# Designs tried in a protein design chat: VH-VL binders against Matrin-3 (MATR3). Part 17

Target 1, 76 residues: Matrin-3 (MATR3), of Homo sapiens (Human) (p43243r398to473)
Amino acid sequence: RVVHIMDFQRGKNLRYQLLQLVEPFGVISNHLILNKINEAFIEMATTEDAQAAVDYYTTTPALVFGKPVRVHLSQK
Key: E = the ipSAE of ESMFold2; O = the ipSAE of OpenDDE; V2 = 0.75 times the mean of E and O plus 0.25 times the DockQ between their complexes.

## First folded at step 8 (VH-VL; framework fv_traxivitug)

Design u1 (from tt1 with heavy chain D31S, light chain S92T S93D; at its last look DockQ between E and O 0.71; V2 from the best seeds 0.00; counts 0 for: pae E 5.6 > 2)
Fold by OpenDDE, look of step 10:
Structure u1 (fold): chain C 76 residues (1-76), chain A 120 residues (1-120), chain B 107 residues (1-107)
Amino acid sequence: as target 1 above (76 residues)
Amino acid sequence: QVQLVESGGTLVQPGGSLRLSCAASGFTFSSYWMTWVRQAPGKGLEWVADIKQDGSEKYYVDSVRGRFTISRDNAKNSLFLQMNSLRPEDTAVYFCARDSSGWYDYFDYWGQGTLVTVSS
Amino acid sequence: QSVLTQPPSVSVAPGKTARITCGGDNIGSESVHWYQQKPGQAPILVVYYDSDRPSGIPERFSGSNSGNTATLTISRVEAGDEADYYCQVWDTDTDYVFGGGTKVTVL
């Protein structure tokens, strides 16, 4: 139930921008941002919600500060 | 033995320009994020800028954005800070620091610093 | 935006224990790092990831982080421990943030 976001760059309110990508799909239970490798892991309350987010961004570009990022489902 | 040696700090007039250098040795320079941190006389530490291993990402504290440019030459194991439109409040010792190899950023090695004085 | 608050100064007698606090909203959920700086010298990392100690740093230096306060503890304080100490975190909104620093005086 972890959404893996990759290839983002730093900017103001980065945490907010990252969380907003998945917030519409369900409750966020936890998150980890790894700035040095430009990756973030966002844990959703359910696997279904995480999957819904990933599915959405397979057809709709995910943007952080106007730049495309990759969104995958993590295997934990 | 990790070593960082800053140079280029001097006295300059407001509005002037200055380029700082940092010579790195004792580690694989190209494998690390590198950082500039400054310290005004009698004040605390302030992060200024950092640069990714390949130079593709550069970030700055707000007060220097548009005036300072961080760069690196991995072939020469060198880090640079081009400072333009200098202001008196830029007066500080500027430290070169190596970012940690971990997921979160801390600075595990620092140079002795080089003093930049901006004054009329 | 994240602000790290340190006391301006801490005085301690030799052989006693000094505690330097670093306050921040929910700082316990962040990774806090600590640096020692003596006059005219480069900062030295003394604690990282809240409680890890770099090689070469005495075990007298320890760290903890919980709630709204991170603490650097220096046990069996020596004259050579007199220095400024800075806490630091990385924040997604403000990038790298340092505390204001604490001057530790050994009486």
Scores: ipSAE 0.644, ipTM 0.919, lowest interface PAE 0.9, mean pLDDT 94
Fold by ESMFold2, look of step 8:
Structure u1 (fold): chain C 76 residues (1-76), chain A 120 residues (1-120), chain B 107 residues (1-107)
Amino acid sequence: as target 1 above (76 residues)
Amino acid sequence: QVQLVESGGTLVQPGGSLRLSCAASGFTFSSYWMTWVRQAPGKGLEWVADIKQDGSEKYYVDSVRGRFTISRDNAKNSLFLQMNSLRPEDTAVYFCARDSSGWYDYFDYWGQGTLVTVSS
Amino acid sequence: QSVLTQPPSVSVAPGKTARITCGGDNIGSESVHWYQQKPGQAPILVVYYDSDRPSGIPERFSGSNSGNTATLTISRVEAGDEADYYCQVWDTDTDYVFGGGTKVTVL
């Protein structure tokens, strides 16, 4: 039930930019941002919510600061 | 053993420029983000800038953005800080530090520092 | 976390315990790292990720972090522990932030 986001860069309000990508799909229970490898892990309340977010971004570009990022389901 | 050796600190006038160097040895330099941290005389530590392993990302504290440029030469195991438009408040010992490369945001090895004095 | 607050100084007798605090709003949600700096020397990492020790740092050095306070604890303080101690975090808005430093005096 973890959404994995990759390829973003640091910037003002980075946390909000990342959380905003998945907020429409459900409740966020936790998150972790690893700025050195440009990866974030966002835990959602249910696996269904996380899958819905990933499915949406399969066909719609996910953007952080106007630049595309990758969105996957995490196995972690 | 990991070693970081800074050089280039000297007395400069306000508005002047100075280039600091840091020579790295004892580790795979290109595998690490590198950082400059400064310490004004009698004061605490202040992060100045860091740079990604391949040099493609550079970040600065607000007070130096636009005046300082961090860079690296991975072939020569060297980190640099170009300081332009220097101000008296830039007076400090400048330390070169190795960032962790992934999961942790701390500085595990530091150089001895080089003193920059900005004074008329 | 744009400001980390440390007491300017702490005095401790040899063999006793020193506690150095690092205050910040909700700092318990951050990973806190600690550095020791002796006069005229570079800082060295003594605790990272709140409570982990690098190789070569004695287990007398320990750390904790919850709520609005992170704490570096030095048990069985020795004269050689006299130094300045800094806490540090990474913040999404301000990047790396150091505390103001705490001078530990062993009397």
Scores: ipSAE 0.323, ipTM 0.839, lowest interface PAE 3.2, mean pLDDT 91
ESMFold2 (binder alone), look of step 8: mean pLDDT 92; pTM 0.943
OpenDDE, look of step 8: ipSAE 0.642; ipTM 0.918
ESMFold2, look of step 10: ipSAE 0.078; ipTM 0.773
ESMFold2 (binder alone), look of step 10: mean pLDDT 92; pTM 0.946

Design u2 (from tt1 with light chain S31Y S93Y; at its last look DockQ between E and O 0.75; V2 from the best seeds 0.00; counts 0 for: pae E 5.1 > 2)
Fold by ESMFold2, look of step 8:
Structure u2 (fold): chain C 76 residues (1-76), chain A 120 residues (1-120), chain B 107 residues (1-107)
Amino acid sequence: as target 1 above (76 residues)
Amino acid sequence: QVQLVESGGTLVQPGGSLRLSCAASGFTFSDYWMTWVRQAPGKGLEWVADIKQDGSEKYYVDSVRGRFTISRDNAKNSLFLQMNSLRPEDTAVYFCARDSSGWYDYFDYWGQGTLVTVSS
Amino acid sequence: QSVLTQPPSVSVAPGKTARITCGGDNIGSEYVHWYQQKPGQAPILVVYYDSDRPSGIPERFSGSNSGNTATLTISRVEAGDEADYYCQVWDSYTDYVFGGGTKVTVL
């Protein structure tokens, strides 16, 4: 299952900043960063892990370079 | 007027060390990531290293990691590249370049370059 | 993006249009920047963010980027446009990547 992250700013260490948001919730299988539109898709080993990450960030701000970003479940 | 002037390039033997300098003027040096890009004779451009505005983050191309150290002195508007364990394949013109402020995407100003030759 | 592929050379007659390609897997999802370098000189930025021009660069220089190909277009080519041209992307994994360069010859 895939976590969709949006609204981040581009910068050095961006990949690390994005991956660390979901790493506590499980194993990361793959990722894709679309630099032009500032969106990323992080595939986790299980759907439960992806859901846990999204649920956590519903109540706790997800930060990239100290700035809020949006975190959702992706349908693809 | 933005100016970047590299110095320190010379002939060195394999295994030797060399320190390159880049003097910056005409802009607020501490606002910008700074970069070294090199070009081997007759070849294309290769990114070598970047350093964050305050010097706290440094990144290197794999071929130089552990041998080269990028540093900066914002009080002196200066960028440095310490090059250790030099190899013949490090022979190149080394350019100092300014990363675009706030985006880290491209290089808007370049110095004239300084030639490093690694040969016995 | 591990490799950006450029043709090694392009020949163009004065007053004609030169097109310099930069190939990469899904390069249309990246911003592409272009540099001009004359022999013995530093590179200069001529196009950034696919299609924007820095101040002082003539409107004859334009860019596009979609799919697997970015293109630098130089219309009404002049002798002074003879140079090497490099495409470049930034990737959060590999940092800066340059194409191999294209020598433009004005015949």
Scores: ipSAE 0.080, ipTM 0.764, lowest interface PAE 5.1, mean pLDDT 89
Fold by OpenDDE, look of step 8:
Structure u2 (fold): chain C 76 residues (1-76), chain A 120 residues (1-120), chain B 107 residues (1-107)
Amino acid sequence: as target 1 above (76 residues)
Amino acid sequence: QVQLVESGGTLVQPGGSLRLSCAASGFTFSDYWMTWVRQAPGKGLEWVADIKQDGSEKYYVDSVRGRFTISRDNAKNSLFLQMNSLRPEDTAVYFCARDSSGWYDYFDYWGQGTLVTVSS
Amino acid sequence: QSVLTQPPSVSVAPGKTARITCGGDNIGSEYVHWYQQKPGQAPILVVYYDSDRPSGIPERFSGSNSGNTATLTISRVEAGDEADYYCQVWDSYTDYVFGGGTKVTVL
């Protein structure tokens, strides 16, 4: 139930920008941002919510600071 | 060749106001985020505020928010810090620093600083 | 809030190696930068992005970052290396964060 976001660029209020990507799909229970590798892991309350987010961004580009990022489902 | 020169630091009473300036040269000023960092006497470094290249974004440490205003004039290669409602705990050397990466990382060049003393 | 912890002081004999640590949660996941500051002077960048060295900084200065600790290493320490050293990161929660600083004394 973890959404994996990759290839984002750092910027002010990055956490907010990343969480905003998945917030519409359900409750966020935890998150981890790894700035050094430009990856973030966002844990959703349910696997269904995480999947919904990933599915959505399969057809709709996910943007962070106007730049596309990769969104995948992770087991981490 | 990069040079940052702060000015405006002086003695001021609590509740007073002061405006610091930083004159930049030796680089394209408008290409960089600029930052103020302060250091209380005998203490460590503390980030105070930074401003985006075009001035459209400004960020502050919590303790100065609402009292300090960072601004810049790219035409004059100048950075400013308007400090209002000054407190004794604002006493510090204020450094002007360039954000080297242009995107929230480290400060590759610093000025020599200007001393602000807030005391009754 | 991210907190960077440095030892308040490190003493080293000339010619020996000084190691200054910077500890923090998930510090290994962040780039750490280091500054040298001598009395009455502005800070000088000595290491950035964990281990990169600015032009003009001697090879004696090196950096590493692993686990929860970043380390600034000063080999073949000279009297001129006596200074305060600060680690620094950019944090998405708290913006720029400095360590408390470490006074390096050359005996």
Scores: ipSAE 0.278, ipTM 0.851, lowest interface PAE 2.1, mean pLDDT 92
ESMFold2 (binder alone), look of step 8: mean pLDDT 94; pTM 0.953

Design u3 (from tt1 with heavy chain D31R G102S; at its last look DockQ between E and O 0.15; V2 from the best seeds 0.00; counts 0 for: pae E 7.9 > 2, placed apart)
Fold by ESMFold2, look of step 8:
Formats: C-alpha cells, sequence, structure tokens
Structure u3 (fold): chain C 76 residues (1-76), chain A 120 residues (1-120), chain B 107 residues (1-107)
C-alpha cells in the first residue's frame, strides 16, 4: 500500500509538495524520501487509498513545483 | 566529535595515478553519503564525486568521469578516491565532506584537505 | 546546468553590514547553502536551507532567497569574518553546484 513517486526536482517544501499529492486519497502512515535519486515512497493506511491515488494520476498530471512526476504502486 | 582526515596527496606526473583516503570518526559513517570536493590553488570549490551509503551508487563531475573512482569501506570508516590519467588541471586540494542526512543536500562537515599536484 | 554567479569581492568596514549575492535563474525555488572558508582552512557551513544556521554560528549571519538572488548577510562585521564565501545548491541532474566565491575584505 505504498505509492512510489519519481522524477521530482528538489526544492523548498518538497516534503509538503509530495505528501499533498496523496493526502486527498487517504491517511498517510509513513513516508521515505530519497533525496539523491529523487524518489519517494509514501505508505497509505489502506491499499485502496494507494491505488486510488495511482489511478487518479494515470489520467491527471501529478505536479511537483509545477513539473510532471511519475506516480505508481511500489514494487519494493 | 565528527572528524574527517584526508591523506595521500602528493606530486605526480601527468598521466599518473594516485589514491586518496579519508578516515572518518565520531559518527555512523555507513548512514551518510560521502563526497569529494576540490579547490585548485587560488580558485573556488568544485564538487568532484559522491557515493551512496552502501556504495552502490556513485556520481561524478563530467571532467573526471571515467578517470576517477570513488569508493568506501564501511567496516573501516574510510572513503577513497582513485585518480587515474591525471592532468595538470586536476591539481587541487581535495576535501572529504559529509553529506547531510536531511533531504536538503549540503555538506555539514569537511576535512582539512590533501594537496594533489600534477606537473612535470 | 544551473550556474551560480557571485561577485568576486566585497569590501566592508568593521561594524557595518556585508551582503554577498548568489545569482541564478529562479534560484528562489532552490534551497541555498553557504560556506565560509578562511585562508588555508577547510570550509565551514554557516547557513543552510536559505536562512537556517548551524549550532555555533552567530546570529549576525543570516540568509535570504527569492526570485533570482540568494543573499548572505553578515551584520556587525568583525575582522574574523574576513574569508571567502560560497553559495551552493543541489541541481536536479544529480550534481552539486557551487558559486564562484566571494572574498570579503574587512577594511
Amino acid sequence: as target 1 above (76 residues)
Amino acid sequence: QVQLVESGGTLVQPGGSLRLSCAASGFTFSRYWMTWVRQAPGKGLEWVADIKQDGSEKYYVDSVRGRFTISRDNAKNSLFLQMNSLRPEDTAVYFCARDSSSWYDYFDYWGQGTLVTVSS
Amino acid sequence: QSVLTQPPSVSVAPGKTARITCGGDNIGSESVHWYQQKPGQAPILVVYYDSDRPSGIPERFSGSNSGNTATLTISRVEAGDEADYYCQVWDSSTDYVFGGGTKVTVL
């Protein structure tokens, strides 16, 4: 039940920007941001919430600092 | 107390090789990305290379890619820079630096540096 | 790649304020870090994340960042503040960029 976000750029309030992408879809239970490779893993309370976030961003661009990022379910 | 101590800098001829070492103490070395930054005499700071906590990812400035290899030994709390095919332009003081563990990349502790001189 | 432009030098009288600029396209969207380097010494971090100070750095050191300019401000300059100062960002292409450095001379 982990959302994987990639290709974002580092910047002010990055943590807030990343969390805001998925907060509309449910409760966040944990997160990990890997600054050097610009990847983040956001664990949601339920698998349904994580899937809803990923499904939404399949048709709607996910933006961090106004630039598109990739969002999918984690394989790790 | 965080300490970083570089060694191995010396005079070498162009085309030669040299290995730099950095001994770390006072922190959990394996939890930090580590970095080499250099400074040519009378010039500014230039990032050279960095290496992930487990050594699995390494990044280099374009001018040294293919010639320099960064490595680490977490059991010995040591960072290394193998420098091959040295050029006069590589002449600099080489600093070992600790990357912050925060998601804002800055270098919070630096060693005193070791001088590498590349000349005939 | 991003380029960070600093003036080569700044002169300031003791007790006055030194302002050291770091220019870059839309640098206000980046987190800017600042280092002090005295002659023959290693750099030390004096400001990070635009305006935060490490423990042991006096409040006379402050920073700001907006638009195309980040600024390190040293108020009530002392002779011991004479040094080179470098700004630094992390670029999204997985590299670190330093400004060219500014020599602060206390007259």
Scores: ipSAE 0.013, ipTM 0.675, lowest interface PAE 7.9, mean pLDDT 87
Fold by OpenDDE, look of step 8:
Structure u3 (fold): chain C 76 residues (1-76), chain A 120 residues (1-120), chain B 107 residues (1-107)
Amino acid sequence: as target 1 above (76 residues)
Amino acid sequence: QVQLVESGGTLVQPGGSLRLSCAASGFTFSRYWMTWVRQAPGKGLEWVADIKQDGSEKYYVDSVRGRFTISRDNAKNSLFLQMNSLRPEDTAVYFCARDSSSWYDYFDYWGQGTLVTVSS
Amino acid sequence: QSVLTQPPSVSVAPGKTARITCGGDNIGSESVHWYQQKPGQAPILVVYYDSDRPSGIPERFSGSNSGNTATLTISRVEAGDEADYYCQVWDSSTDYVFGGGTKVTVL
């Protein structure tokens, strides 16, 4: 139930920007930002919510600071 | 065995330019993010800029953005800081530091620093 | 206006324990790192990831982090421990942030 976000750029309020990508889909229980490799892991309360977020961004581009990022489901 | 040696610090007038260098040795330079941190006389530490391994990403503290440029030459194991439009408040010892993590980074090795003085 | 707040100074007698605090909103959810800096010298990493210790750093140096306060603890303080100590985090809004520093004086 972890959403994996990749290829984002650093910027002001990065955490906020990343969490906003998945917030509409459910409750966020935890998150981890690996800034040096431009990856973030956001744990959702349920697997269904995480999947919903990932599914949404398969057809709608996910943007951080106006730049596209990759969104995948992760077990991490 | 890890060593970072800064150079280039000197006295310059406001509005002037200066280029700092950092020579790295004792580790695979190209595998690490590198950082500049400065310390004004009698003051604390302030992060200035960092640069990704391949130089494709560069980030700056707001007060130097547009004036300072961080760069690196991995072939020469060197880190640089081009400082333009220098201001008195830029006066500080500038440290070269190695980033050690991909997450909530810390700096595990520092150079001795080089003093930049901006004064008329 | 620093995100991380440190006391400006801490005095400790030799052999006693010094505690240096680093305050920040929900700092316990962040990874805090600590540096020691003696006059005219470069900072030295003494604690990272809240409580991990680099090789070569005495076990007298330890760290903790919870709630709104991170703490660097120096047990059995020696004269050589007199220095400035800085906490540091990476903040998603402002990038790298240092505390204001704490001067530890060994009496």
Scores: ipSAE 0.150, ipTM 0.820, lowest interface PAE 2.8, mean pLDDT 92
ESMFold2 (binder alone), look of step 8: mean pLDDT 92; pTM 0.944

Design u4 (from tt1 with heavy chain S101Y, light chain S29D E30Y; at its last look DockQ between E and O 0.16; V2 from the best seeds 0.00; counts 0 for: pae E 6.9 > 2, placed apart)
Fold by OpenDDE, look of step 8:
Structure u4 (fold): chain C 76 residues (1-76), chain A 120 residues (1-120), chain B 107 residues (1-107)
Amino acid sequence: as target 1 above (76 residues)
Amino acid sequence: QVQLVESGGTLVQPGGSLRLSCAASGFTFSDYWMTWVRQAPGKGLEWVADIKQDGSEKYYVDSVRGRFTISRDNAKNSLFLQMNSLRPEDTAVYFCARDSYGWYDYFDYWGQGTLVTVSS
Amino acid sequence: QSVLTQPPSVSVAPGKTARITCGGDNIGDYSVHWYQQKPGQAPILVVYYDSDRPSGIPERFSGSNSGNTATLTISRVEAGDEADYYCQVWDSSTDYVFGGGTKVTVL
């Protein structure tokens, strides 16, 4: 139930921007941002919500600061 | 090699006007947001204003809005702060600062500052 | 409205570790940056994005940020580290916000 976001750029209020990608799909229970490698892991309350987010961004580009990022489902 | 040099700070009377300049060198000036930060004597740092690369966006701290105008001339690698209706509380060292590349989250380079004193 | 709270002063003996805190509600959700300022000089970025260190800044300077507290840690403190230190964040509602600054005195 973890959404893995990769290849984002740094910018103002990055945490907010990343969380906003998945917030519409359900409750966020936790998150981890690895700035060194430009990756983030966002844990959703349910697997279904995480999957819904990932599914959505398979057909709709996920943007952080206007730049596309990769979104995958992770068990990490 | 990045260098920011402020100028224009001087003594002015309340209600007066002053224009500060910042000369930038050692980097592609037009690629960065630029910012003014001030520091009253013996006090902390306070963000004043910033401006987007192309000047299309400008933001100000509430206390200076309507009185100060930030601008830039990318052809001259220069940042400006036009200060009107100056008040004693505007007395401060004004620093020119470069925002992080592509973003304006933090300030990676600062000038030495120029002192503005507003007093009757 | 974001408020960053720093202790006014921190005293540390040479060779020891100084910790400068920056408190704020859910500050861990923000990227915190730190600046060093010596008297009569311009501020210098010493830590950015919580824990990243600019080139040229000694490894003695490190940062962390979680919960309601960000911390700048200066290990093996030297006399030259005596300065004012400011934390800073950006918020969409308040724009740039600085802490009040902390005077670090090396005993």
Scores: ipSAE 0.017, ipTM 0.757, lowest interface PAE 5.6, mean pLDDT 90
Fold by ESMFold2, look of step 8:
Structure u4 (fold): chain C 76 residues (1-76), chain A 120 residues (1-120), chain B 107 residues (1-107)
Amino acid sequence: as target 1 above (76 residues)
Amino acid sequence: QVQLVESGGTLVQPGGSLRLSCAASGFTFSDYWMTWVRQAPGKGLEWVADIKQDGSEKYYVDSVRGRFTISRDNAKNSLFLQMNSLRPEDTAVYFCARDSYGWYDYFDYWGQGTLVTVSS
Amino acid sequence: QSVLTQPPSVSVAPGKTARITCGGDNIGDYSVHWYQQKPGQAPILVVYYDSDRPSGIPERFSGSNSGNTATLTISRVEAGDEADYYCQVWDSSTDYVFGGGTKVTVL
């Protein structure tokens, strides 16, 4: 039930930009942002919420600071 | 050559107001977030406020929120800090700084600063 | 990242190496930037993104960052390197955070 986001640029309000990508799909229970490697892990309340977010972004570009990022389901 | 020149620092009584200016030259001012950083005498650096390229977003350290207003005039290549309800702990050298292009997470050029003293 | 801890001072003989540390919880997950400030002067950027140097900064200035510690290293220290040094990160939750500063004294 973890969404893995990568390839984002670091910047002001990065946490808000990342969380806003998945907020429409459910409740966020936790997150971890690894700025140096440009990866984030966002835990949703349910696996279904996380899957819905990932599915949406397979057909609609996920943007952070106006630039595309990759969105996957993670094991953790 | 990038230059940032602050002005307006002076002695002011507690509860008073003061407006600082920063004149920018040598770069396209409207491409950059701009920042104020202060340094109390004998102390370290403290971020105060920054402002987005078009002025639409402004952020402040908690201790000045509601008292200080950052602004910019891109036509005049100028950054401003309006300081109201000044307190002795606002005594510092105030530096104008340019945020890095792209990520805006560090300051690549600084002015020489202007001294604000808040004392009775 | 709410607090960055630096030693208050470091003394070094000319020609030797100075190491200035910047401690923070998981600071290795952040990009660390370093500034030099001489008395009565503005800070200047000497290292950014842990280990990159701006144009005009000599190769004697280098940086590293892993775990809970970032380090600015000044090799072959010269009298002109005597200054205060500040580390800094940016974080979306705390905005810009500076370390408390380290005074480098060249003996």
Scores: ipSAE 0.015, ipTM 0.699, lowest interface PAE 6.9, mean pLDDT 89
ESMFold2 (binder alone), look of step 8: mean pLDDT 93; pTM 0.948

Design u5 (from tt1 with heavy chain Y104T, light chain S31Y S92T; at its last look DockQ between E and O 0.72; V2 from the best seeds 0.00; counts 0 for: pae E 4.5 > 2)
Fold by OpenDDE, look of step 8:
Structure u5 (fold): chain C 76 residues (1-76), chain A 120 residues (1-120), chain B 107 residues (1-107)
Amino acid sequence: as target 1 above (76 residues)
Amino acid sequence: QVQLVESGGTLVQPGGSLRLSCAASGFTFSDYWMTWVRQAPGKGLEWVADIKQDGSEKYYVDSVRGRFTISRDNAKNSLFLQMNSLRPEDTAVYFCARDSSGWTDYFDYWGQGTLVTVSS
Amino acid sequence: QSVLTQPPSVSVAPGKTARITCGGDNIGSEYVHWYQQKPGQAPILVVYYDSDRPSGIPERFSGSNSGNTATLTISRVEAGDEADYYCQVWDTSTDYVFGGGTKVTVL
């Protein structure tokens, strides 16, 4: 139930920007941002919510600071 | 060749106001985020505020929010810090610093600082 | 919100190696930068992005970051290296965080 976000650009309020991507899909339980590799892991309360987020961004670009990022479902 | 020169630091009473200035030269001022960092006497460094290139974004440390205002004049290569409702704990040397890259990580150049003393 | 912990002081003999640690939660996942500050002077960037050196900084200054600890290493310490050293990170919100600083004394 972890959403994996990759290739984002660092910037002010990065955490907020990343969490905003998945917040509409359910409750966020935890998150980890790895700035050195421009990756973030956002744990959702349910697998269904995480999947819903990933599914949504399959057809709709996910943007962080106006730049497209990759969104995948992680087993982490 | 990059140079930052702060000014305006002085003695002021609690509740008073003060405006600090930083004159920048040796680089394209408008290309960089700019930052104020302060250091209380005998203490460590504390980030105070920063401002985006075009001034559209401003951020503050919690303890100064609502009292301090960061601003800039790119035409004059100047950074400002308007400090209102000053408190004794605001006493510090205030440094002007240039943020390193397109998005802020570190401060690659610093001014010599200007001393602000808040005391009755 | 993040806290960076440095030892308050480090003493080193001339010619020896000084190591200044900077500890914090998940600091290994963040880039750490280091500043040198001598009395009455402005801070000077000596290491950035964990281990990169600005132009003009001697190679005696090096940085590393692993686990929950970043380390500034000053080899072949000279009297002129006596100063306060601060680690710093940029967090994922809007804040810059400095360590408490370490006073390096050259014996």
Scores: ipSAE 0.384, ipTM 0.874, lowest interface PAE 1.5, mean pLDDT 93
Fold by ESMFold2, look of step 8:
Structure u5 (fold): chain C 76 residues (1-76), chain A 120 residues (1-120), chain B 107 residues (1-107)
Amino acid sequence: as target 1 above (76 residues)
Amino acid sequence: QVQLVESGGTLVQPGGSLRLSCAASGFTFSDYWMTWVRQAPGKGLEWVADIKQDGSEKYYVDSVRGRFTISRDNAKNSLFLQMNSLRPEDTAVYFCARDSSGWTDYFDYWGQGTLVTVSS
Amino acid sequence: QSVLTQPPSVSVAPGKTARITCGGDNIGSEYVHWYQQKPGQAPILVVYYDSDRPSGIPERFSGSNSGNTATLTISRVEAGDEADYYCQVWDTSTDYVFGGGTKVTVL
């Protein structure tokens, strides 16, 4: 039930930019941002919510600061 | 060569207002995010506010949001902090600092600071 | 990262090595920067990006960062190194976070 986001650029309000990508798909219960490697892990309330977010971004570009990022399911 | 000189610090009553200035020289001011950091007497450093190169983005520590406004005038190489609704806990030396260019991670040059005292 | 923990003070004999720690959960995933501040003066940057030195900072200032601890190391300590030292990270949830500071006393 964890969405893995990578390849984003660093910047002010990065957390909000990342969270907005998955907020439409359900409740976020936790998140972790690893600034050195530009990766984030966002835990959704259910696995179905996380899968819905990943599925949506297979056909619609996920953007952070207007630039494409990768979105996948993660192993916890 | 890089110089930052703060001014405007003085004694004010609680609820008062004060405007701080920082004059920059020795570098291309408009290339850098600029920052205010404060230090209460005998205490540690606290980030206060920071502003993007073109002034389009401004960020504040929670305790001052809505009361303080950071601004800049790139034509005059000047950074400002408008401080309203001042409280005793705002008493500090206020430093002007330059953020690293490109990515806002750390502060490579600092001014000598200006003392703001808020007491009745 | 919401809190960076530094010891309040460190004492070191001249010519010896001072080690100043900065603790935080998984701080090794952040870049840590270090500032020196002498009494009545502005801070100066002494280490950035964990281990890089600005021009003009002696090689005897070095840094490391892994796991839950970043460390500023001052080798061959001189009386002029007596100061307060602050660690700092950029935190995407709170922007900039400073440690509480460590007073280094050269005895």
Scores: ipSAE 0.119, ipTM 0.777, lowest interface PAE 4.5, mean pLDDT 89
ESMFold2 (binder alone), look of step 8: mean pLDDT 92; pTM 0.941

